# VH-VL binders against q0aze0: the designs that were tried, part 399

Target 1, 268 residues: q0aze0
Amino acid sequence: MKIILVNNRFKENTEKKAQEIAGQLSALNVEVIIDNGLDEPYAGTVDFIMVLGGDGTMLRAARRYGQRAIPVLGVNMGTVGFLSNIEINELAEYLPLILREEYSLEARMMLEVAVFQQQSLLTRVFCLNELLLRSNSPRMLSFALEISGQKLEPYRGDGLIVSTTTGSTAYSLSAGGPIADPQLDAFIVTPVASHIINKRPLVVSPEREISLHLLEEREAIIGIDGQIKMDFGAENRVLIKRAPHPLLMVNLKAKPFFTSIDRSLQRQ
Short names: E, the ipSAE of ESMFold2; O, the ipSAE of OpenDDE; V2, 0.75 times the mean of E and O plus 0.25 times the DockQ between their complexes.

## First folded at step 19 (VH-VL)

Design KK19 (framework fv_bermekimab; at its last look DockQ between E and O 0.92; V2 from the best seeds 0.83)
Fold by ESMFold2-Fast, scan of step 19:
Structure KK19 (fold): chain C 268 residues (1-268), chain A 123 residues (1-123), chain B 107 residues (1-107)
Amino acid sequence: as target 1 above (268 residues)
Amino acid sequence: QVQLVESGGGVVQPGRSLRLSCTASGFTFSSYHVHWVRQAPGKGLEWVAAISYEGSNKYYAESVKGRFTISRDNSKNILFLQMDSLRLEDTAVYYCAKDRIYYSKAFYGMDVWGQGTLVTFSS
Amino acid sequence: DIQMTQSPSSVSASVGDRVTITCRASQGIKSWLAWYQQKPGKAPKLLIYAASHLQSGVPSRFSGSGSGSDFTLTISSLQPEDFATYYCQQDNYRPLTFGGGTKVEHK
């Protein structure tokens, strides 16, 4: 059995804990590859991915490995989030189940994002939560949204979010988008501070293709899962579609989505 | 640098066929939708046909549907308009034009135009 | 098909004049309208796209406005090179359709 251990090296406690867990797994004859985010993703075949950290670390793991159709387990290191399944102090209890493959999988859709400049592909990335287009200056954007060849009225405002259902509780929620059951596959298109028209979020089929381009030169950025940031200008275009493979999330412990929502909204 | 050049116009007899060509240079032809637009002498512009950047989707004005066929050769950067069963009403200068946005499934305006090629009819 | 009606069909103007041309769609086309300039014996030139956005290299005296069904092209201070025929064109629906044109000519 070969396992990738994904952690954030910039948090001293997570790096130390990752080394400790790697040693424990090696003692059980499990080959461990540590991915701290600095190098290219591990290119070899693996059987399981264990993510040590919060939702941010899971988003990075999904971007790097989500398209390989390999089970991914989120192990929380303290801060409770939506994407972890067990706590770090529960790992020893659940290790035998992991090694015997005694768990269920939940499929979560991902976005495939292709960014172009003057017809040339600049980058193609996959993400679990969302793509954000936003103004990077005091001036509002004017941009075109195209959904499977249909042009909507031009958007005027600070930007737009194209989210998965998993991402419905991330930036899209903050911008006024709906909370979506992550078992549904759909794009959620949420405007950011629309100017002329108070546009509502759209929920569209995951089979649709979405594209964005600026109608006038402005300073803008594209953000992916809150982790990748790229400049975006009038000569750029972004194409968004459903990724070929969903992220396969490991479910070892019942974590009802609606209970998690209630907990997160009730901090008072 | 960016240029479209039409050719193939001439004098034809009603009911005959003619094929127009449009050669593109200075841009990535295979990334853009391209159009045929015509203008009868002393009259306004009339959109005739368009073809998607991959060549898979073709669109026609009702007045030419079933008689004209648009096609493209991306390896040679050439757009074609095959005109069959020509009528006197088809007398016009035929322009080819490039759509503004690359890799789109929609149209966003025509930013580059050729000089046009004239199609006329003999008595 | 979407019918595009331009008015006026012609306008006589002098250098320095403010010229306004209108275009009406028979059905709502959002803001998906372009304006073109055509000089005698020449191909059309794109001036405005998406109703109000100026094409690169086009002088700032040209401006477009409107959405839905009613659109306007304005030339704030007419120059000698602006005597031409102007066309609106919708690209929201297929087939694409042009207005009949407005000829801006010398008084």
Scores: ipSAE 0.830, ipTM 0.927, lowest interface PAE 0.7, mean pLDDT 91
Fold by ESMFold2, look of step 20:
Order: sequence, then structure tokens, then C-alpha cells
Structure KK19 (fold): chain C 268 residues (1-268), chain A 123 residues (1-123), chain B 107 residues (1-107)
Amino acid sequence: as target 1 above (268 residues)
Amino acid sequence: QVQLVESGGGVVQPGRSLRLSCTASGFTFSSYHVHWVRQAPGKGLEWVAAISYEGSNKYYAESVKGRFTISRDNSKNILFLQMDSLRLEDTAVYYCAKDRIYYSKAFYGMDVWGQGTLVTFSS
Amino acid sequence: DIQMTQSPSSVSASVGDRVTITCRASQGIKSWLAWYQQKPGKAPKLLIYAASHLQSGVPSRFSGSGSGSDFTLTISSLQPEDFATYYCQQDNYRPLTFGGGTKVEHK
């Protein structure tokens, strides 16, 4: 059995804990690869991914490994979020179930984001929460949103968020989007500080293709899961689709979304 | 220099067909939708047809549906308009034009036009 | 099909005049309206896209406004090179449709 342990190098106790857990797993003849974010993603075949940390660490793991259809377990190491399933002090209790593959999987839709400069693909990235288009200057943006070839009224404002249902409790929520059941597959399109007051958030079929481009030259950026950013201008386009594979989240401990939603939002 | 050049216009008798060509240069032809637009003598502009950048979607004005066929050869940077069952009202200068936005599923304006080629229906 | 009605069909003006041309769509087209300029014997030239955005190289004396069904092209101070015919075109719906044109002529 081969496992990747993902931790956050900016939280020092997670590195020590990752080494400790790796030692315990090695004693059980489990091969362990540690991913603290410094090295390239492990390219070989693995059976399981264990994420040590909060939602931010899970977002990085999802971007790195989410398209590989590998079970991913979130292990909370402090602050309560939406993407962890068990606490670190519960890991020893659940480890036998992990090793016996006695758990269920919950599929979480991801975005596939392609950014172009003129006709050239600059990058293709996958994300779990959202893509953000925002102004990078005091001036607001004027931009076009196309959904499966249908042009909406041009947007004018600070930007736009295209989110998964998993991302509905992240930046999209702060910008006025709805909380969505993460068991639904959908895009949530949430304007950011729209100058046009009738621009409400949209819930859109995951089968749609979404594109964005600026209608006038402005300094803008594209943000991915709040963790990656790149410059965006009038000769760029971004194309967004449902990613080929969902993130496969391991469910060992019941996490009733609706009965605990207020608590999770306070500690997000 | 971004350029479109039409050819193939001429005088057409009843029962004949005509194929117009539009040769593109100075831009990545295969990334942009392209259009045919016509203008009868002394009259306004009339959109005729468009084809998506990959060639998979074709759109026609009602006045030409079933009679005209738009196509493109991206390897040769050529747009075509096959005009069958020509009528007197098809007499016009025919322009080809490039849509301004690459890799779109919609149209956003025609920013580059050819010089036009004249088609005259002779009774 | 969306009918595009331009008004006036012609306008007689002098250099320095402010010229206003209107375009009405038979149903809402959002802001997806383009303006083109055409001089005799020449191909049309894109002036404005998305109702109000100037195409590269178009002088700032041209401006566009409107949304929904009603749109305006304004030339703030007419120049000799602006005598031409102007067409609006909607690109929100297929088929794409042009207005009938407005000829701006020397007085």
C-alpha cells in the first residue's frame, strides 16, 4: 500500500506530525511519500492520500492529486473547516479502517480552468473551490461572461467568482452567493461588487462551459482557490468546465452538513 | 498584417451556382469565427452566414438557408461560400469578416473585413 | 429574427456638429450591439462593440451608449473623414442582423 501524506510547510508542527505518522505507517509496511509543498507532486501510483491540516491544505492536495481518482482523507489539525473528516487525535482509532479500505467515498466536483493569452494556452489548472476574476487597480472591470455560447449582459464591477458547490462556503459566500449542498454538482457564479444591481448569483448546470474575457483594457488577475494568481488582460481568455474527475473524499466519520453548518462557517 | 481577400465573384445566369473564397493571412485563422456579409447595390448590409473556428457549427440567415453552404479549410486559411439556386436578390458585394474573439461559442463583432467580391445575377 | 431600426436614415451635417444616430432592436439584446462605419466603395469598419467600447484606433469623438433595445452612436464633433454611412448590428442572437443604415452627409 502506498500513501501520500500532504502537510502545510508553513505550519511547523504538521511537519513533525507527518514524520511521526509516516514512521507509524512504515512500521505497518505502508510505503509513505511526504508532500509538504516544496517538491513536485509525486508522479507514481498511490492508493490513498492523507491531508494533515485544514481546508487550505486540502485545496492544495486537490489541485495536485484530485484528477488521479485517489481517495483523499482530510485530517484536521486544529481549526474546524468543511473539508476534514476526522481529527488528528482520532487517526489511530480509524487507521485500521483506512488500511482495510472500510470507508465510503464522497465525490466533490472540481473545476478545470484553462487560461489563454491570445490563442496560446498559458496554463491548465484544476481547483476545488473557485476561480476569481478581479480588478488589480482602482478601476473596475468591464467583462463578458459566456455560458455555453449564451452571452449574459456585460458585467461591470470588481470581478466575478465561478465556484463549485464545495466552494459555496468560501469566497462566493462572502460575495453574497448561496450556501450549496456539496452533494450537488453545479457552478455558482457570483459577482464581486457589481456596479449593476440586478446581477444576482447564478446556479448553473455542471455540463455548461463558461468563459470570461475583458471588454476593455484593464489590469486584472485570475485567482485559483485563493492560493494561485496570474495576471489577466484584454488579450486573455479563461475557459472553465467541470473537471474530468471529482475529488474522491474519504468518509470515515459522519459529518452532517446541515446540522453543523453554522459551527463550520464560524471556524472556516 | 491581418488581411482577408475575397475571390470568385462574377456574373451568374439562372440555374448556375458559384463558390466564393476568402483567403486569410496575418492571424491564426483557425482560432476565430468567420462570417459572410453582403450588400446589394445601393442597399444596407445583410449578414449571410458564419462558421465556428473549428468548423463544426454553421449559421445562416433565413434568406439563404438551404441554398448557401459555408465551409472552411483551416489548413489553407480559406473560408468558402457555396451559393446554389441563385436568385436576383442575391446580387451583392460579398464580404468575409473575422470575429474579434478567439475560441468563443458566441459572436462579439467583426473587426477585420475583406474588400468584397461582386456577384451579379443576370436574368 | 431581431429587427434593427436605425434613425434617421440620413442626416445632413457640417464639420464640428454633434451627430446622434439611434438604433432600436425589436426585442432586448442586452448590450450586445456593434456600430460600423462604411465609406463609399470600401468595406465596413468596426467602431464600437458591446454598445459602448471603442475598437482600437477609433477616435474618442465616437461614443456609444444604451442597453436592452435602445442604442445611440454619437459623434461629438464631426470631422471631414466622418461623412459615411453608419450601421448598427446586434450579435446577441442568431441570425445576426444589421440596421438599415444612417448616411451622414455634408450639408
Scores: ipSAE 0.720, ipTM 0.890, lowest interface PAE 1.4, mean pLDDT 91
Fold by OpenDDE, look of step 20:
Structure KK19 (fold): chain C 268 residues (1-268), chain A 123 residues (1-123), chain B 107 residues (1-107)
Amino acid sequence: as target 1 above (268 residues)
Amino acid sequence: QVQLVESGGGVVQPGRSLRLSCTASGFTFSSYHVHWVRQAPGKGLEWVAAISYEGSNKYYAESVKGRFTISRDNSKNILFLQMDSLRLEDTAVYYCAKDRIYYSKAFYGMDVWGQGTLVTFSS
Amino acid sequence: DIQMTQSPSSVSASVGDRVTITCRASQGIKSWLAWYQQKPGKAPKLLIYAASHLQSGVPSRFSGSGSGSDFTLTISSLQPEDFATYYCQQDNYRPLTFGGGTKVEHK
């Protein structure tokens, strides 16, 4: 068995723990690769991914490895979030199950985000939570939203979020989006400070494609999962569709999503 | 320089066929929807047809459905309009024009036009 | 089909005048309206897209407004080169449809 341990290089406690766990796994004849984000994603074949940290680390792991159809386990290290399944102090208890591959998987839809400039593909990213289009100035943006070829009324506001159901409890929620069942596949399109008061978010079929582009010569930014940032201008377009592969999240411990929402949100 | 150049217009007899061409240069032709728009002498503009950037979707005005066929060769940067069963009311200058936005499934206005090619009929 | 009605069909004006052209759609087309300028013997030129957005290179004296069914093109101070025919065009629905045009002539 080969396992990737994903941690955050900027958090010393996760680095130390990663080393400890690596040692323990090695003692059990498990091959371990540590990914702290410093290097390129490991290109070799692996059987399991263990994410040590919070939601941010999981998001990074999902972007780096999510397309490879590898089981991904979130191990929380004292943070509040929605993407971890077990706590670090529980790892010893569940480690035998992991090694025996005695766990269930939950498929989480990801976004495929393609950003273009002058008809050239700048980047293609798979992400677990959301794509954000935001103004880079105090002024509102004017942009076109297209869903499966249907043109909506031009948006005016600070920006727009296109989120997965997994991402519904992230920035989309802060922007007034609905809380969605993570077992449901859908896009959530949430306006950010629209000039139209009470502009409602949209729940969109995962079979549809979403396109965004600016209608004016202004500077904006694209944000992906709150970690990737790039400039976005009039010559750019973003195309969003369902990723061809979901993230396979390991479910070792039952987590009642709906009953834990209040608790999780209060702690954030 | 971004430009479109129409050709193939001329004098025809009713019931005959004519094939118009539009050659694109200065931009990535294969990334944009392209339109045919015509204008009868002394009259206004009339949308005729459009073809998606990939060529997979074709759209026609009711007045030309079943008679006109729009097509494109992205490898040669050429747009075509095959006009069959021509009628006197088809007399017009035919313009080709590109859509503003690339890689879209919708239309967002026509920002570049050719100078047009005249189609007229013999007495 | 969406019917686009322009008014007036013609307008006589002098250099420096404020010129207003209206376009009405038979039903709501959101903001997906374009304005074109055409001079005799020339191809149309895009002026405004999405009802109110000025095409690159177009003078700022041109402006567009409106949404839904009623739209307006305004030339704040008419210049000699602005004498032409103007067309509105909706692209919210297929088939695409143009207005009948408005000819701006010398007074």
Scores: ipSAE 0.878, ipTM 0.939, lowest interface PAE 0.6, mean pLDDT 95
ESMFold2 (binder alone), look of step 20: mean pLDDT 93; pTM 0.952

Design KK2 (framework fv_bermekimab)
Fold by ESMFold2-Fast, scan of step 19:
Structure KK2 (fold): chain C 268 residues (1-268), chain A 123 residues (1-123), chain B 107 residues (1-107)
Amino acid sequence: as target 1 above (268 residues)
Amino acid sequence: QVQLVESGGGVVQPGRSLRLSCTASGFNFSSYGVHWVRQAPGKGLEWVAAISYEGSNKYYAESVKGRFTISRDNSKNILFLQMDSLRLEDTAVYYCAKDRIYYSKAFYGMDVWGQGTLVTFSS
Amino acid sequence: DIQMTQSPSSVSASVGDRVTITCRASQGIKSWLAWYQQKPGKAPKLLIYAASHLQSGVPSRFSGSGSGSDFTLTISSLQPEDFATYYCQQDNYRPLTFGGGTKVEHK
């Protein structure tokens, strides 16, 4: 068995904890690769990915490894979010189940985001929560939203979010989007401070392709999962579709989604 | 020097066929949808046909459906219009035009036009 | 097919005049309308796309407005090079359709 331990070495002694866990796994004849975010993703084959941290670390792990169809377990090291399944102090209890593959998997859709500059591909990124287009100046954006070749009325405002159902409780929620059951596959398209009164979020089939481009020159930014930031101008175009593979999230203990929503809102 | 150059126009007899070509240079032809638009002498513009950037989606005006075929060769940067069963009413200058937005399945305005090629008839 | 009706078919104007051209769609096309300028013997030139957005290099005296089914092209202060025929064109529905044109000519 080969396991990747994903951690953020600059957060709360996580590097030392990752080394301790790696030692425990090695003692059980498990090969361990540590990914602390400083180098390229591990290129070899692995059987399991263990993410040590909060939702942010899970988002990074999903971008790096989510398309490989490998089980991914979120192990919380601090404040509980939506994407972890167990706490770090519970890991010893659940480790035998992990090694015996006694767990269920929940598939979570991901976005495939392709950003172009003058027809050339700048980057292709997979993400778990959302793509954000936003103005980077006091000036409002004017932009086109195209869904599978159908043009909507042009958008005017500060931006737009294209979210997965998993991302429905992240930035899309803050911008007024609906809370969606993450077991559903759908795009949620949520406007950010639209100048057009009554511009509502859209829930769109995951089989559709979404594209965005600016209708006039403005300073704008593309944000991906709140972690990647890129300049976006009138010569740029972004194409969004459902990623080929969902993130396979490990369930070792029941974590009812709707109970998690209630707890999250109480901590506000 | 972004350019579109039409060729293949000429004098034909009714009922015959003619193939127009439009050669693109100075831009990535394979990334854009392209159009044929015609204009009869002294008349207005009439959209004729369009083809998607990858070539799989083709669209026609009602007046030419079943008689005209649009196609493209992205390896040679050439757009074609095969015109069959030509009628006197097809007399026009034929322009090719590039759509504004790359890798789109919709149309957003025609920003680059060729100079046109004249199709006319002998009686 | 969407019918595009332009009015007037011609307008007589002098340099410095404000010129307004109207275009009406037979059904709603959102804001997906373009305006073109054509001078005698030349290919059309794109002026405005998405109803109100000025194409790069087009003078600011040209402006577009409207949405749904009623659209306007305005030339705020007509210049000698603006005597031409103007066409609206919808790209919301296929087939794409042009208006009949408006000739802006000398008084």
Scores: ipSAE 0.831, ipTM 0.924, lowest interface PAE 0.8, mean pLDDT 91

Design KK20 (framework fv_bermekimab)
Fold by ESMFold2-Fast, scan of step 19:
Structure KK20 (fold): chain C 268 residues (1-268), chain A 123 residues (1-123), chain B 107 residues (1-107)
Amino acid sequence: as target 1 above (268 residues)
Amino acid sequence: QVQLVESGGGVVQPGRSLRLSCTASGFTFSSYGVHWVRQAPGKGLEWVAAIKYEGSNTYYAESVKGRFTISRDNSKNILFLQMDSLRLEDTAVYYCAKDRIYYSKAFYGMDVWGQGTLVTFSS
Amino acid sequence: DIQMTQSPSSVSASVGDRVTITCRASQGIKSWLAWYQQKPGKAPKLLIYAASHLQSGVPSRFSGSGSGSDFTLTISSLQPEDFATYYCQQDNYRPLTFGGGTKVEHK
């Protein structure tokens, strides 16, 4: 058994715990690869991915490893999030189940995002939550949204979010998008501060391809999962589709989604 | 230098066939949809046909549907219009034109045009 | 097919004049309208796309407005090189369709 242990080395408590857990796993004859985010993703075959941290660490793990169809477990280190399944103090209890592969998996759709500059591919990334297009100046954007070859009325405003259902509780929610059951596969397209009164969020089939480009030169950026930021201008184009593989999230204990939402919406 | 150059026009008899070509240079031809637009002498512009960047989807005006075939060779940067069963009303200058946006399944206006090639008829 | 009706068919104008050309679609095309300029014996040149966006290199005296079914091209101060025929064209529906053209002539 080979396990990737994903953590953030700049969080001292998570690095110490990662080393501790790696030692425990090695004592059980499990090979451990530690990914602290600084090096290239591990290129070899692995059986399981354990993420130590909050939702941000899970988003990084999903981008690096989500397309490999490998089970990914979120282990919460302190702050409660939507993407963790167990607490760190419960890991010892659940470790035998992990090693015996006695758990269920929940598939979560991901986005495949391809960003072009004058026909040349600048980057192709996968993400769990969303792509954000937004203005980086006081001036609003004018941009085209194309869905499977169909052009919508041009958007005018501060930007747009294209989200997975998992991302419905992240930036899309803050921008007025709906809360979606993460077991549903769909794109959620949410305008950011649209100056057109009738621009509503759209829920779109995951079989569709979404494309964006600016209709005029403006200072804009695209953001991916709130962690990758790139400049975006009129010569750029972004293509978004459902990623080939969903993220396979490990369920060791029930974490009712709607109970989590209820708790989150009541917190100040 | 971004350029489109049409060729293949000439004098034809009704009912015959003619193939027009359009050679592209100075841009990545394979990334863009391209159009044929015609203009009868002294008349306005009429859109004829288009083909998307990968060559798999073609679109035609009703007046030419079933008679004209648009195709492309991305390896040679050439657009074609095969014109069958030609009629007197097909008399026009034929322009090829590039769509503005790359890798799109929609159309966003035509920003680069060729000089045109004349198709005319004799009895 | 979407029918594009331009008015007027021709307009006589002098250098410095404000020229307005209108284009009406037979049904709603959102803002997906382009304007082209064509000089005698030459290919058309794109001036405006998506109803109101100026193509790179086109002088700022040209402007477009409108959405849905009614659109306007304005030349704020006509220059000698602007005497030409102007065409609107919708790209919201296939087949793409052009207006009949408006010839801007010397007075």
Scores: ipSAE 0.812, ipTM 0.919, lowest interface PAE 0.8, mean pLDDT 91

Design KK21 (framework fv_bermekimab)
Fold by ESMFold2-Fast, scan of step 19:
Structure KK21 (fold): chain C 268 residues (1-268), chain A 123 residues (1-123), chain B 107 residues (1-107)
Amino acid sequence: as target 1 above (268 residues)
Amino acid sequence: QVQLVESGGGVVQPGRSLRLSCTASGFTFSSYGVHWVRQAPGKGLEWVAAIDYEGSNKYYAESVKGRFTISRDNSKNILFLQMDSLRLEDTAVYYCAKDRIYYSKAFYGMDVWGQGTLVTFSS
Amino acid sequence: DIQMTQSPSSVSASVGDRVTITCRASQGIKSWLAWYQQKPGKAPKLLIYAASHLQSGVPSRFSGSGSGSDFTLTISSLQPEDFATYYCQQDNYRPLTFGGGTKVEHK
């Protein structure tokens, strides 16, 4: 068995714990690769991915490995979040089930984001939560939203979020979007401080293609999962599709989504 | 630099066929939707047909639907309009035009136009 | 099909005049309207897209406004090179449709 341990390079306690767990797994004849985000993603074949940290660490793991159809387990390191399944102090108890492949999988849709400049592909990335388009200056944006070849009324405001259902509780929620059951596949399109009355969030089929471009030159930024940031101008265009593969999340114990929402919302 | 050049116009007889071509240069032809727009002598502009950048979606004005066929060859940077069952009311200068936005299945305005090719009828 | 009605069909104007041209769609087209300028014997030139956005290289004396069904093109101070025919065109619905044109001619 070969396992990737993904951890947060900025937290020393998490790195020490990752090394400890890697040693324990190695003693059980499990080959371990540690990914702390400093290098390119491991290119070889692996059987399982264990994410040690909070939701941010899971988002990075999903971007790096989510399209490989490999089981991914979120192990919480003491932060509250939606994307972990077990706590770090429970790992020893559940490890035999992991090694025997005694768990269920939940599929979570991902976005495929392609950013172009003058017809040339600048980057293609996959993400679990959302793409954010936002103004990077005091001036509001004017931009076109196209859904499967259909143009909506131009948007005027600070920006727009295109989210998965998993991302419905992240930035989309803060911008006024709906809370969505992550077992549903859909795009959630949420405006950011729209200056047009009656601009509401949209829930769109995941089979559709979404694209964005600026209608006038402005200083804007594209953000992906709150972790990647790129400049965006009138010569840029972004195309968003459902990613070819969902993230396969490991369920070792019941973690009902609606119970998790109640706890999270109470903390603010 | 960026240019569209129409060709293939001429004098035809009613009921016959004619094929127009539009050659693109100075931009990545395969990234943009393109249009045919016509203008009868002394009259206004009339949109005729359009094709998306991949060639997968084609659109026609009602007056030409079933008689005209739009197509493109992205390897040669050429747009075509096959005109069958020509009628006197098809007399016009035919322009080809490029849409503004790349990799779009919608249309956002025609920013580059050719100089046109004239289609007229004998007697 | 969407019918586009322009008014007036022609206007006589002098250099320095403010010229206003209107375009009405038979049903709502959001803000998806373009304006073109055509000089005699020449191909059309795009002036404005998405109702109010000025095409690169077009002088700032040209402006567009409106949404839904009623749209306006304004030339704030007419210049000698502005004598031409102007067309609106909707691209919200297929088939795309042009207005009948407005000829701006010398007094």
Scores: ipSAE 0.828, ipTM 0.919, lowest interface PAE 0.8, mean pLDDT 91

